# VH-VL binders against o46895, part 20

Target 1, 223 residues: o46895
Amino acid sequence: MGSNKIKNLVQYEIQDFVSLNKMDTKSHDSLNLNVSKKSRYLLHRVLTNQLINNRSGNACTKTRSEVEGGGKKPWKQKGTGNARAGSSNSPLWKGGGVTFGPKPRTFSNKTNKKERLLALTTALYLKSNNTKVINLDNLDFTNLKTRDLVIKCSNLIENYKKDQKILFVAEPTASGLWRYVKNISNVDLIYTTGLDLKKILQAHHIIFTCKALNDVKEVFNEQ
Below, E stands for the ipSAE of ESMFold2; O stands for the ipSAE of OpenDDE; V2 stands for 0.75 times the mean of E and O plus 0.25 times the DockQ between their complexes.

## First folded at step 6 (VH-VL)

Design q14 (framework fv_pimurutamab)
Fold by ESMFold2-Fast, scan of step 6:
Structure q14 (fold): chain C 223 residues (1-223), chain A 122 residues (1-122), chain B 107 residues (1-107)
Amino acid sequence: as target 1 above (223 residues)
Amino acid sequence: EVQLVESGGGLVQPGGSLRLSCAASGFTFSDYYMHWVRQAPGKGLEWLGDIYSGGDTDYGNEFTSRFTISRDNAKNSLYLQMNSLRAEDTAVYYCAREGYFLWSGYDAFDIWGQGTMVTVSS
Amino acid sequence: EIVLTQSPATLSLSPGERATLSCRASQSVSSYLAWYQQKPGQAPRLLIKDASNRATGIPARFSGSGSGTDFTLTISSLEPEDFAVYYCQQYDDWPYTFGGGTKVEIK
């Protein structure tokens, strides 16, 4: 064998709320993730590209509220520079980015997307032992206090420490979840439409909703 | 001008060894995957293997034990060490650059060397 | 490994005629397919990448189409310098593979 990627099956226990104070494993699910054999170099490249693109254009940092409102718009807090907003003919992107060699060539958006997807699946595989999946269907949101969700989910994490970063990944229709995380310093939330390599890599623990897990299965099937 | 120049080809006896070189110029060599491709007289193209900037290599199944790809980024040079050569290894050997540049993903071979002829004959 | 089958093996045409070359993959390669031109004694030259994108410096008479398993290279009006062997290549999966080639020769 000699391929540049290997497909790995990752299995997850789905944690369901049986009450506000108790979770239990009722089902299992899995992801087939393509993993780069050169993971360190791939992740460094993709992350570096995103950081350079964030500086080279007229890029702005969005607040969490702005991300919630603009989640499905072409422009996102991703720093890729290849969205429909911003083009090779745009004044905002003219002369921006990194130039290599005598004349940089234009690369296909298809190959760039495949590379970014491979980086994301590789990062999720590397974080698989620190990833939990929860089902929120049995949770009574009417009586849930804002800090309760994070506290209850953190109880799924063995040896959790208060200074460790937790990243929630939710489906885009779950915008209401932001209310339960927005004022907690060590917690962040992203949606499946805006997967963020930097946030995934910087998280000590990742918590997927069951619906978010199903969303990423469809995205990763493009590999 | 982006250019690749191969050298080191020649006549070698069966069981012998030969080392091919490929000199790169006009681009940042360390940013690209490099490949070796061969072509037997009158036949089609056959992929031999590739190498990443950090030295990790992949080979076609039949080449793993006899062929070794290496590179020297400081010298902008790519190498193919061929051992235990057989008559079936007679071919023109090309080095090629893949457009896989940093985060570009998989790509076609956009720059090719002119090739160097290896003849394995008794 | 993914096998690429090119047809026909040989295409005999006159200058000014349209050439249509086919490449069929044993499994889907999405759009990760390239076309190369090779003249006797010369290295291959990239013509088309990602199934339909012309490489830098390639004349507009060359066009590529297709996705999945069926791909076509079209030369709208053959010039004398276009008589050569053409290869397709996939880069969707390892190992990278080439088709057997189509020779476009003068009638």
Scores: ipSAE 0.000, ipTM 0.428, lowest interface PAE 13.8, mean pLDDT 77

Design q15 (framework fv_pimurutamab; at its last look DockQ between E and O 0.01; V2 from the best seeds 0.00; counts 0 for: pae E 8.8 > 2, placed apart)
Fold by OpenDDE, look of step 7:
Structure q15 (fold): chain C 223 residues (1-223), chain A 125 residues (1-125), chain B 107 residues (1-107)
Amino acid sequence: as target 1 above (223 residues)
Amino acid sequence: EVQLVESGGGLVQPGGSLRLSCAASGFTFSDYYMHWVRQAPGKGLEWLGDIYSGGDTDYGNEFTSRFTISRDNAKNSLYLQMNSLRAEDTAVYYCARESFTLEDLYSGPYAFDIWGQGTMVTVSS
Amino acid sequence: EIVLTQSPATLSLSPGERATLSCRASQSVSSYLAWYQQKPGQAPRLLIKDASNRATGIPARFSGSGSGTDFTLTISSLEPEDFAVYYCQQYDDWPYTFGGGTKVEIK
């Protein structure tokens, strides 16, 4: 294969996502995208849950028992003119513990699997006109440069702007692709094992690998 | 104003090492592929290699073992580390900007649109 | 690597005459060819990119044509400032390569 890795990408199969799904004759080969009638609500709900789940929940305050010090009563109970105090770690004191302060917790909110899938299919449907499928089978990742990947995108995306986000969706085995995508500020990569609704919705353009598309078809068409 | 300024050239003995620098100004340095090109006295232009913002490099076949291209985007600087210098390496060394950005990729070609004035490297005993 | 051969090596012409410079590639470079002008003591200047597109600020008298393996730079009417060395460059594949240059000199 001639080392025309820079400009001549004609050898790579580029398919339009919409055209692939419109082929009635290959219904089994198309991604079945179900669209919710309540798409806005569903997308919002699933997205919100995703955001909630991404919260770390690591906020932590020390109670009076966890604050260093104390033990000795600050002063005698009577005859001092001061308010009664049992410990210097009291939450009433500066430097004392915090009563009912935040403690580490999990912000997990379970989303129904069907709802999540429906949200994803809906999102992909909305982005279908801006979705392309590429064949990376003939790409040698060992000799590939970031430039090559970017140039390949040039064949896929028309009227590109710097502010536009490109989302690559690849199969988990395409681990080498990350090395090249990470150098491009407006390009992101997700794997089929972790389809991210937020990223799909934020993307201006989506690029599937053929293998990734097949993986997604297997999951989504079995719904 | 968009400009490139090379520095670090000078006299070096055979077998020696030299590091050239190219200072970029007037544009977003990190968005561009940067190149090194040299020209021996009275000779033509010779491409040495390139580097993108992520550190990906390409070299001419004869330079891969001796020359290393690097960059510091925070300093808007391009570097060429030359080792094991030979008399044949005597040349003016240019840094050049390739007209390659993500935006340009879709609308334009990839020629060298901006050049520095060059820095002279003389390898002599 | 792709070898670019420029011809003629030297072109002697008078002001006002038409100059035709050739660049031949050892293999197809599609349209990924640039032309540069270099004057003595100066850095190269981009004239033509993508085989036929004039760079910004380049006079209309400069034109590029060709695709694949054969490329031509034409100066319709030579001006005194056009006497220089001209290089072609391919950027179709690594390593990037330059032609040997054509010197346009005053007759």
Scores: ipSAE 0.017, ipTM 0.495, lowest interface PAE 7.7, mean pLDDT 82
Fold by ESMFold2, look of step 7:
Structure q15 (fold): chain C 223 residues (1-223), chain A 125 residues (1-125), chain B 107 residues (1-107)
Amino acid sequence: as target 1 above (223 residues)
Amino acid sequence: EVQLVESGGGLVQPGGSLRLSCAASGFTFSDYYMHWVRQAPGKGLEWLGDIYSGGDTDYGNEFTSRFTISRDNAKNSLYLQMNSLRAEDTAVYYCARESFTLEDLYSGPYAFDIWGQGTMVTVSS
Amino acid sequence: EIVLTQSPATLSLSPGERATLSCRASQSVSSYLAWYQQKPGQAPRLLIKDASNRATGIPARFSGSGSGTDFTLTISSLEPEDFAVYYCQQYDDWPYTFGGGTKVEIK
């Protein structure tokens, strides 16, 4: 697994959101991001699992808990390639094929968590050229208006186009920010407790708060 | 227009080496994963390997020791270095582009949407 | 590796007839299957991706169906330019593999 990934240090310049995005060239923070060498296939596999888990509701839940190959079906069923066994050239032998992810049920949480985290760190690395870190400490949420937020975003992002998607990543204690983001169609918000691969990849620009960046350091280091 | 043009094929003696080139034009080459596929005369298609936009590679098991895929993103060029050639390596060699970029994640999939015309390699005394 | 078996090996038909080509995978490839057309002396041309999605510029007479292990390419009414060899390809797992091909020839 370690041979299939590279650890990358990504530095971010911290910008003050209140002071009209004036640059503080001496304030920086960084992330160590594990990046998959085969990022496209990893990202697609994890995204597909995310979409399947959400799209069918109860059916997706049953599929995850009722894994088709859960030690019973792969060897007997003729309708799926996973059910056929005995060939040394079968993808299930000698490093074999894995369709849609990890082995059934028995190891799923450990393997899925590591794979999902690698996908998240890989995606953040690929978006690093379009990622900004801001300090929100001076922001007065009681006086913030939706159009003020739009103006701040347009000043923060070089060559901003209004059809581009912006994703805020914030600490859970910044929940007041959602009130203003909710009604802006090209702006979305996730919290560090609920990082979402689809939203990260959809975003043209990502904006971390300083506190959110610190939160994700702990999340990614613990894994 | 979007196109791929292979070159460098020809007659080579067994045990020899050959380097194939694939010139890309009409698209941002550095954004795409690229593949080599071969076809022996009168036979089907055989995947040789791929190369990621950043230069990492995968190979079919038989080809990991003798063939090397590389790319030069500044020159919009893909390469296949073939060593220790055998008669069974006689084939037309195609370069192919995967359609996939990050912007295509929702549409999937990884099919080869652009192919070159191919270059013939003949391994014979 | 995943073996793709195409049938029939040869399909002899007249223009205007319907062609049905089959591709069976040795294990599930979900929907990660493509169909290519190859005319003599030419490179393959992508027809269908994701089992059923026509590539841009492909006529509506070409359609794909199936999922898992069994896939079908259908040409609803053969045109003179459709007489060629057709290959299926899976891209679910490494290594990528191709079927052996189905030659559609004029009777």
Scores: ipSAE 0.012, ipTM 0.521, lowest interface PAE 8.8, mean pLDDT 76
Fold by ESMFold2-Fast, scan of step 6:
Structure q15 (fold): chain C 223 residues (1-223), chain A 125 residues (1-125), chain B 107 residues (1-107)
Amino acid sequence: as target 1 above (223 residues)
Amino acid sequence: EVQLVESGGGLVQPGGSLRLSCAASGFTFSDYYMHWVRQAPGKGLEWLGDIYSGGDTDYGNEFTSRFTISRDNAKNSLYLQMNSLRAEDTAVYYCARESFTLEDLYSGPYAFDIWGQGTMVTVSS
Amino acid sequence: EIVLTQSPATLSLSPGERATLSCRASQSVSSYLAWYQQKPGQAPRLLIKDASNRATGIPARFSGSGSGTDFTLTISSLEPEDFAVYYCQQYDDWPYTFGGGTKVEIK
């Protein structure tokens, strides 16, 4: 069988965000996270592909902005398998540019869904000691102030320092939460439909909502 | 000052066991992958294995059950447990720090930037 | 596993001469290759990482080049302190491997 991954159970204690106190035993939850035996290689590979795809997408959109339909290839399979990672002409290899990530691999800039999921679960395992889970069911967003959110976050995190990065992971239906987060320095928000390996790795602290934790359980079990 | 200091080496009979220690200072030990590398007298460097901050290990030979790497982040210490030692295990054993932290994933060198002085293990009858 | 072959095994040169050391991999390691210097009785010292990037504090006379399977370490003008054994190492794939070393000795 030769498995390239190990499954690890991570336990989370759920806290009520309004009262910031620990709930009874029925408020505990857990994730079974697959961790790569070659974690640094996998994380490097997936993160490099994320950076390449982000750069290529933006350049393509701008280049073809005034030619609707002209940016699409005539043949659907044209260029598939033509990895350009590590090319001297790659945006990531340009002189004067800052590389915010590992060096791209030559002819190996593609990752499949299972590799991306394994990288995400590996990253979450590495961040497990700095991950909190909150229950937002009792929160009234109508009466919430941005200042109140900052205070609650600082009370939730032991030894919180102003310069530390906090990443919220929420369900898509909590899109209104961005209104309170967008102007706070060192606080970011992602949704379960758009998990971001770079943001997870950059975060000093990660805060999952209970619903977000449940959203990712079944996706992670696909591995 | 960043420093790695090894200890525990010595003379061991074939079939014996030995535990090596590596004490880290001058950096946040828990942020780094740590490695063990050995070098037989007059020979080249051989990678033994590594350990992630959380305790997960990889070994150069997955079929060797004789060597175990562990760490104690509270004590800033790295360990190598060596069992069923053979004459061919005679070598200087180095601990080394990989320049890989979670932050380094954004700029990424994975080479060994800091090495201990080495500790000599001699397996002889 | 990836095998790294260093050549020559021994290089005999005088101070002031240029040294060129080769490291060849059995399969591509992209640019995930480092060079280390080791003097007698001492631990290895990192010289070059990612094939061509000098480590902090390393003199400009040391330079690395190459990618894929063929790599070179160059010392533009040998100083007395440069006579040592040099090792290449790949970190592209597990298990990590080192070359057999090149001894640069005084003629």
Scores: ipSAE 0.016, ipTM 0.493, lowest interface PAE 6.9, mean pLDDT 76
ESMFold2 (binder alone), look of step 7: mean pLDDT 90; pTM 0.922

Design q16 (framework fv_pimurutamab)
Fold by ESMFold2-Fast, scan of step 6:
Structure q16 (fold): chain C 223 residues (1-223), chain A 126 residues (1-126), chain B 107 residues (1-107)
Amino acid sequence: as target 1 above (223 residues)
Amino acid sequence: EVQLVESGGGLVQPGGSLRLSCAASGFTFSDYYMHWVRQAPGKGLEWLGDIYSGGDTDYGNEFTSRFTISRDNAKNSLYLQMNSLRAEDTAVYYCARESYTFSLEDLGWPYAFDIWGQGTMVTVSS
Amino acid sequence: EIVLTQSPATLSLSPGERATLSCRASQSVSSYLAWYQQKPGQAPRLLIKDASNRATGIPARFSGSGSGTDFTLTISSLEPEDFAVYYCQQYDDWPYTFGGGTKVEIK
């Protein structure tokens, strides 16, 4: 249920990525985000479901209660006693494999689209103090080196630490940016067509492009 | 030593208001989710609500309109504001610490209550 | 909300006997289940967390087991100080809920 929510306006100052100067003291953009009043439980639920769906559902995976690792705080993931994880195919058969018993229920914890969207907007609100918006219009990709991108990111972010994760959110047409990001261990890139709750929550710092911010306004307003 | 001490309980008239405090010591208060739990005389435990270090709150269904949880991390203090009190609110009120701090790896999942205060008695009667 | 049902309501035993307390959930809580001990006039004390992990300082005679909907607290040999009320609690989903309690009393 997405009805227990409140809208919050978040304002961003736009900086030029090349010079790292604010484009204009009046230059700003804003995002109107729906925030869940049950944010902790919603975020955990949606993220846990994303992690389970990204990982193959193995029926033999031990539940938290079956692993005696006292004092440790393992990842929480849902397992269902009533749902059967998929059967594996035998390597002895070229045409696939053998499935035992009647057709099993698939192990699937897909989240409702409205819940996913509310989780995304809630996560961005919680990360708003660690979110920067940059203008890339002055950036010359022809002569850009990967090391130069790392240096600019470290200069853009106050109190940056080498172990901190930076997430770029860009418009799909900025595909050229990925070639510079892909080899940097603590920097990741997502496009507005593929917003990822796990990456947003695990990022210490989020950097939106001006165009990406405009793209997500359309998606969030249709909630 | 890790300790929680509640205060502010007492006798209050029906329809009245009361504010409970919980003073934390011996740990980094701002790292923990905190909870309020009550227990009516001779009855069981009832969860009232929780509060994240950043201020986000969750309440049991019947408490959201009358009770407000807040915290002051600089003062290591947790509060419960109770309004429109009823005879049914007569109980010992406990503050409790959740056994784990939030982390991105842990997804902020709730854990058991490892430290409890001694409780403070609230009596609602004419 | 998830309802926790504890049984029996009262368990009358002598020191040295084994105590077995049950807690059943109306729906799965995985292993996110805790047990607390409460003595008259005192705050609850955490005994077991995550269904089976003893809290710091809890004697080895206390053990927890179970997952999903069926959980058990076992006291292998009752000591005089173990006569108290025991509560189970789930923290798998909002809102948090407690069982009604089991009173362990001297026969």
Scores: ipSAE 0.014, ipTM 0.494, lowest interface PAE 7.4, mean pLDDT 77

Design q17 (framework fv_pimurutamab)
Fold by ESMFold2-Fast, scan of step 6:
Structure q17 (fold): chain C 223 residues (1-223), chain A 123 residues (1-123), chain B 107 residues (1-107)
Amino acid sequence: as target 1 above (223 residues)
Amino acid sequence: EVQLVESGGGLVQPGGSLRLSCAASGFTFSDYYMHWVRQAPGKGLEWLGDIYSGGDTDYGNEFTSRFTISRDNAKNSLYLQMNSLRAEDTAVYYCARGEWELLYGPYDAFDIWGQGTMVTVSS
Amino acid sequence: EIVLTQSPATLSLSPGERATLSCRASQSVSSYLAWYQQKPGQAPRLLIKDASNRATGIPARFSGSGSGTDFTLTISSLEPEDFAVYYCQQYDDWPYTFGGGTKVEIK
């Protein structure tokens, strides 16, 4: 039954645009998220592996022994765009453990995928109080100016500061949304086909489209 | 008013056990990493370990086998269970608040400290 | 573990003088270094975070500088209340470690 994770239900209010300058809650939805009991260690390990893979197209696969007891933090700079994303000094297994005999040189892709998915759901749970869901189906884009969407969506965020990072998560078919975010500092966009742990962890605020929320529900429910 | 108050210190014989408590008030306890730090008489500060709001713990190298940190978010309380106590564990024990910021790392400087509680390990 | 070495161990000065305290790390801690003040019988008090950012309520006479392995705490003009022990602490790597302290005492 697995003791390494806990399942948590997160509830969201879906914000509908009633006009260009006003949003209102018309419906609700929920997301079941698996949360790691060793969140800091898992997040640090998965993020460290992502940074290595981003540097090298040939993925650098680490054995469990290589990450036991925790690794180094993924980056050292603070107060800028770079951030520390977790602690690796809290092993996923008690005391770091001892491996009997040599471990396989190559690790299972499925095991890495499961860890990545658990890290993503854990990160989204930790960010749940800073996550908003918007429905764009009733918004008329024909006369909307560049940046107006971001400015209006930021009004949903309590105590928002302009230096805080906002991450939009949209369905892949929402390619037109990029025009409203592409030239704005501290704003990024990812699609549900390319969920990015680093971007989720670095975001102060996350804004899901209603369709993106449905996409990730299907992905996470298939775990 | 943000405040941390330790309790449970006292005189314990070598080999004994003791449980320290830290009561938090004036802030949302569950939003913060909590830490235990000790200081032997006339000596410097030594970090014992920390605990995430969800219960995950990290310890300094010498403390993993004898000390256990836990918390009860509903009671706004932090605990330190100390087992197999030795004379060298004699110290003032402080609880301290750290900030959990995924963007800037899970560990920050300790901005709020309790008054400390004295543990004396002696026969 | 990262070792923090503070110098001098004791600094004897008079009120109104400038105090300069050093903290050296055995390896780079970037800017993830804090300074604390501790008076006899009291808990430590956070003075400086992230090497140079003054904590809330801390007087402007306290300033921090440095990065990497060499850090300095400066008190521009000592007040009677500033005679205390000062500790540096790194939070770049675990376990978290503190320096041995510098005692600032009246001459």
Scores: ipSAE 0.006, ipTM 0.450, lowest interface PAE 10.0, mean pLDDT 76

Design q18 (framework fv_pimurutamab)
Fold by ESMFold2-Fast, scan of step 6:
Structure q18 (fold): chain C 223 residues (1-223), chain A 122 residues (1-122), chain B 107 residues (1-107)
Amino acid sequence: as target 1 above (223 residues)
Amino acid sequence: EVQLVESGGGLVQPGGSLRLSCAASGFTFSDYYMHWVRQAPGKGLEWLGDIYSGGDTDYGNEFTSRFTISRDNAKNSLYLQMNSLRAEDTAVYYCARDFYSWLGEYDAFDIWGQGTMVTVSS
Amino acid sequence: EIVLTQSPATLSLSPGERATLSCRASQSVSSYLAWYQQKPGQAPRLLIKDASNRATGIPARFSGSGSGTDFTLTISSLEPEDFAVYYCQQYDDWPYTFGGGTKVEIK
């Protein structure tokens, strides 16, 4: 049987958030990310299921016209098996069940943990060129102002535009960071305990803390 | 005005290399996937590959080893590097855009370049 | 890959007649299908996207219908400028694929 995923090594340069310079003792880190060869189908399926669960809580309503798995192709249907030199790295997805004009009602079955993890690693890989890693160890939170955070983010991100969405991914113990980002309309914060596929996909730029990067290595080692 | 303009086509000998360019204007280039599509004389359209705004590429299987797609968002430019060219690569090469939605939705190619002719002959 | 089969390969009609062009997919593409018009020496022009949505500036005589595997492009009354080659394209799954084209020519 062929594999539906490819493992890719992503290198990140760690920058000190205060100075925006390369760290003296450790200037890089890496993630080995599993990327789905059917990324479009997987991302659509997992995102659709997330949206259904957020709306219904119990998600008990389903029509008989609905295909099991909610997508056009169930994940376990691997019949095409065509090996492509390299792989499909296209991050765009548009699954069956959504059309332009009148939207049909579509329902998706629950996704399993392996599918959700693969979707997250696929999304992070697709956003890797727009992802920065920062070290907060030298940051003095007692003297930090919201405007200072905005300035540092704009300097960290190449070709930054004011309307672009920035997503911070931090370790749970970095709760102090929330007080600075909560008042900035285009900035959001998630913790490694609550990775959110929708927020990752909608972000123009992602900023990981160095500790958050280490946390996600543990989350993703199950793949 | 929204437009795409290809350049770099010409006559090249079998086994040679050529780099095509596509210049975008009138829109936010980084909001779009970019595609290369070719058409041999008197034949239909054939998709070659695409590139995400962040640089990730997909290719039709037969093109992965010989063709490389790249982009420079600061210059609003798309490129196709073609190596080990064969007579069968003779075609008009088009660039086209595909809107990237945060929802991950694909879109049709609403804007195409005028095309640039590549002739592989000795 | 998804194969798109267009029929007929050539359609010979007179101005004022109705043209009906078919595109069949080897597997479901939902409604992620587009139609393009190409005239000699020109780039393709988007006519219809998402199976049935007319692109900006496209005359009302052009309409698209279908979903899943069977799609149709209809030109209700041919004008002289409508004699061209028409291609369908799916963008539901990688790799993107095009149909072989239907040439609409003067009888």
Scores: ipSAE 0.000, ipTM 0.448, lowest interface PAE 11.9, mean pLDDT 77

Design q19 (framework fv_pimurutamab)
Fold by ESMFold2-Fast, scan of step 6:
Structure q19 (fold): chain C 223 residues (1-223), chain A 122 residues (1-122), chain B 107 residues (1-107)
Amino acid sequence: as target 1 above (223 residues)
Amino acid sequence: EVQLVESGGGLVQPGGSLRLSCAASGFTFSDYYMHWVRQAPGKGLEWLGDIYSGGDTDYGNEFTSRFTISRDNAKNSLYLQMNSLRAEDTAVYYCAREGWFGELLPYAFDIWGQGTMVTVSS
Amino acid sequence: EIVLTQSPATLSLSPGERATLSCRASQSVSSYLAWYQQKPGQAPRLLIKDASNRATGIPARFSGSGSGTDFTLTISSLEPEDFAVYYCQQYDDWPYTFGGGTKVEIK
């Protein structure tokens, strides 16, 4: 709210997997996304807080006798053309002559719900050119092999490269989709009840189901 | 595969104007911040400015009034409009990609063009 | 603006020797620092990003370290093709800035 954000309309073409060779001129949907004017600062702060919270979880059980190897390897072991996902407490901001005041003398790694939501909508807007919406209602799952869904989706992505990360966003009731993605290393799935800023930012391509797009409209309108 | 090619350099008189172009190929141009960097003969690299996919620009303080960065995402092209040129603007001008593909946090320049030479002299 | 000071301006070394190049920032840039190699007549080439991560295709002999204001690029054993000019660059704050460069030349 206020002058700290702007609202942008994003239009998506809906792809019907049963009818990939058929053009449907009425297969469009749109999403109004709030975009932060301080996007780099906000995204960095929210992402850093998410990384701190994830680190606090139990990744695996370790015994006192276990000899630890080195620390965590860098997120991206080889260049992918992506920005670093590593933790940094320094706010990131570049502006057209505006410094947004002196750097904070005290830093809180806590973020409120409004900031998290604004970060998510900002990230989705900045990923809009790499976002596809699919309609799975007409897809016959009984004859679909587990890897076929990802293969069909990759065919919808122009100039797709095999090492690029694909993030599926589905409605919570689509739990059956997990079996089609779980064994594919560059593919991840999240549900609209658990939108994940890090996964959205790190994805090269995002694929929404039609129902997930509608869920997201409701989430972003609720304040 | 991924390539940036600059063009439009040449000889120009002091006080003159020149427009440089940078043609991108092999990647989704609209996903990336793009930058202009220059290098005077025998000197170091100097950042001129950048442009977000939506058109928002940032410039080094010296360049704000004389240089304008723009882009045409439909043509996969980046531009630098240079006005009121001085002898000190003589340099090789590079376009560079800020390697963001997959994340929005600031990144180093992972792809560079070959450069185009601008000479400002009478 | 953030000023990056590279030292020394010139390093005269022989093949097989270790090269250590310094880059110091006038204020903290966290880990948002990159190193580039430039050979005569060529565009700069990304070597190291985020202070310590090698770019794709960069040989293991190149390594970066440091955070905040003090950064180092190390070439563990110089090869003939490594004699070039090296630049550091920060991308933490506006405007982005480069160091003045260190020329690594054959002794």
Scores: ipSAE 0.006, ipTM 0.462, lowest interface PAE 9.4, mean pLDDT 77

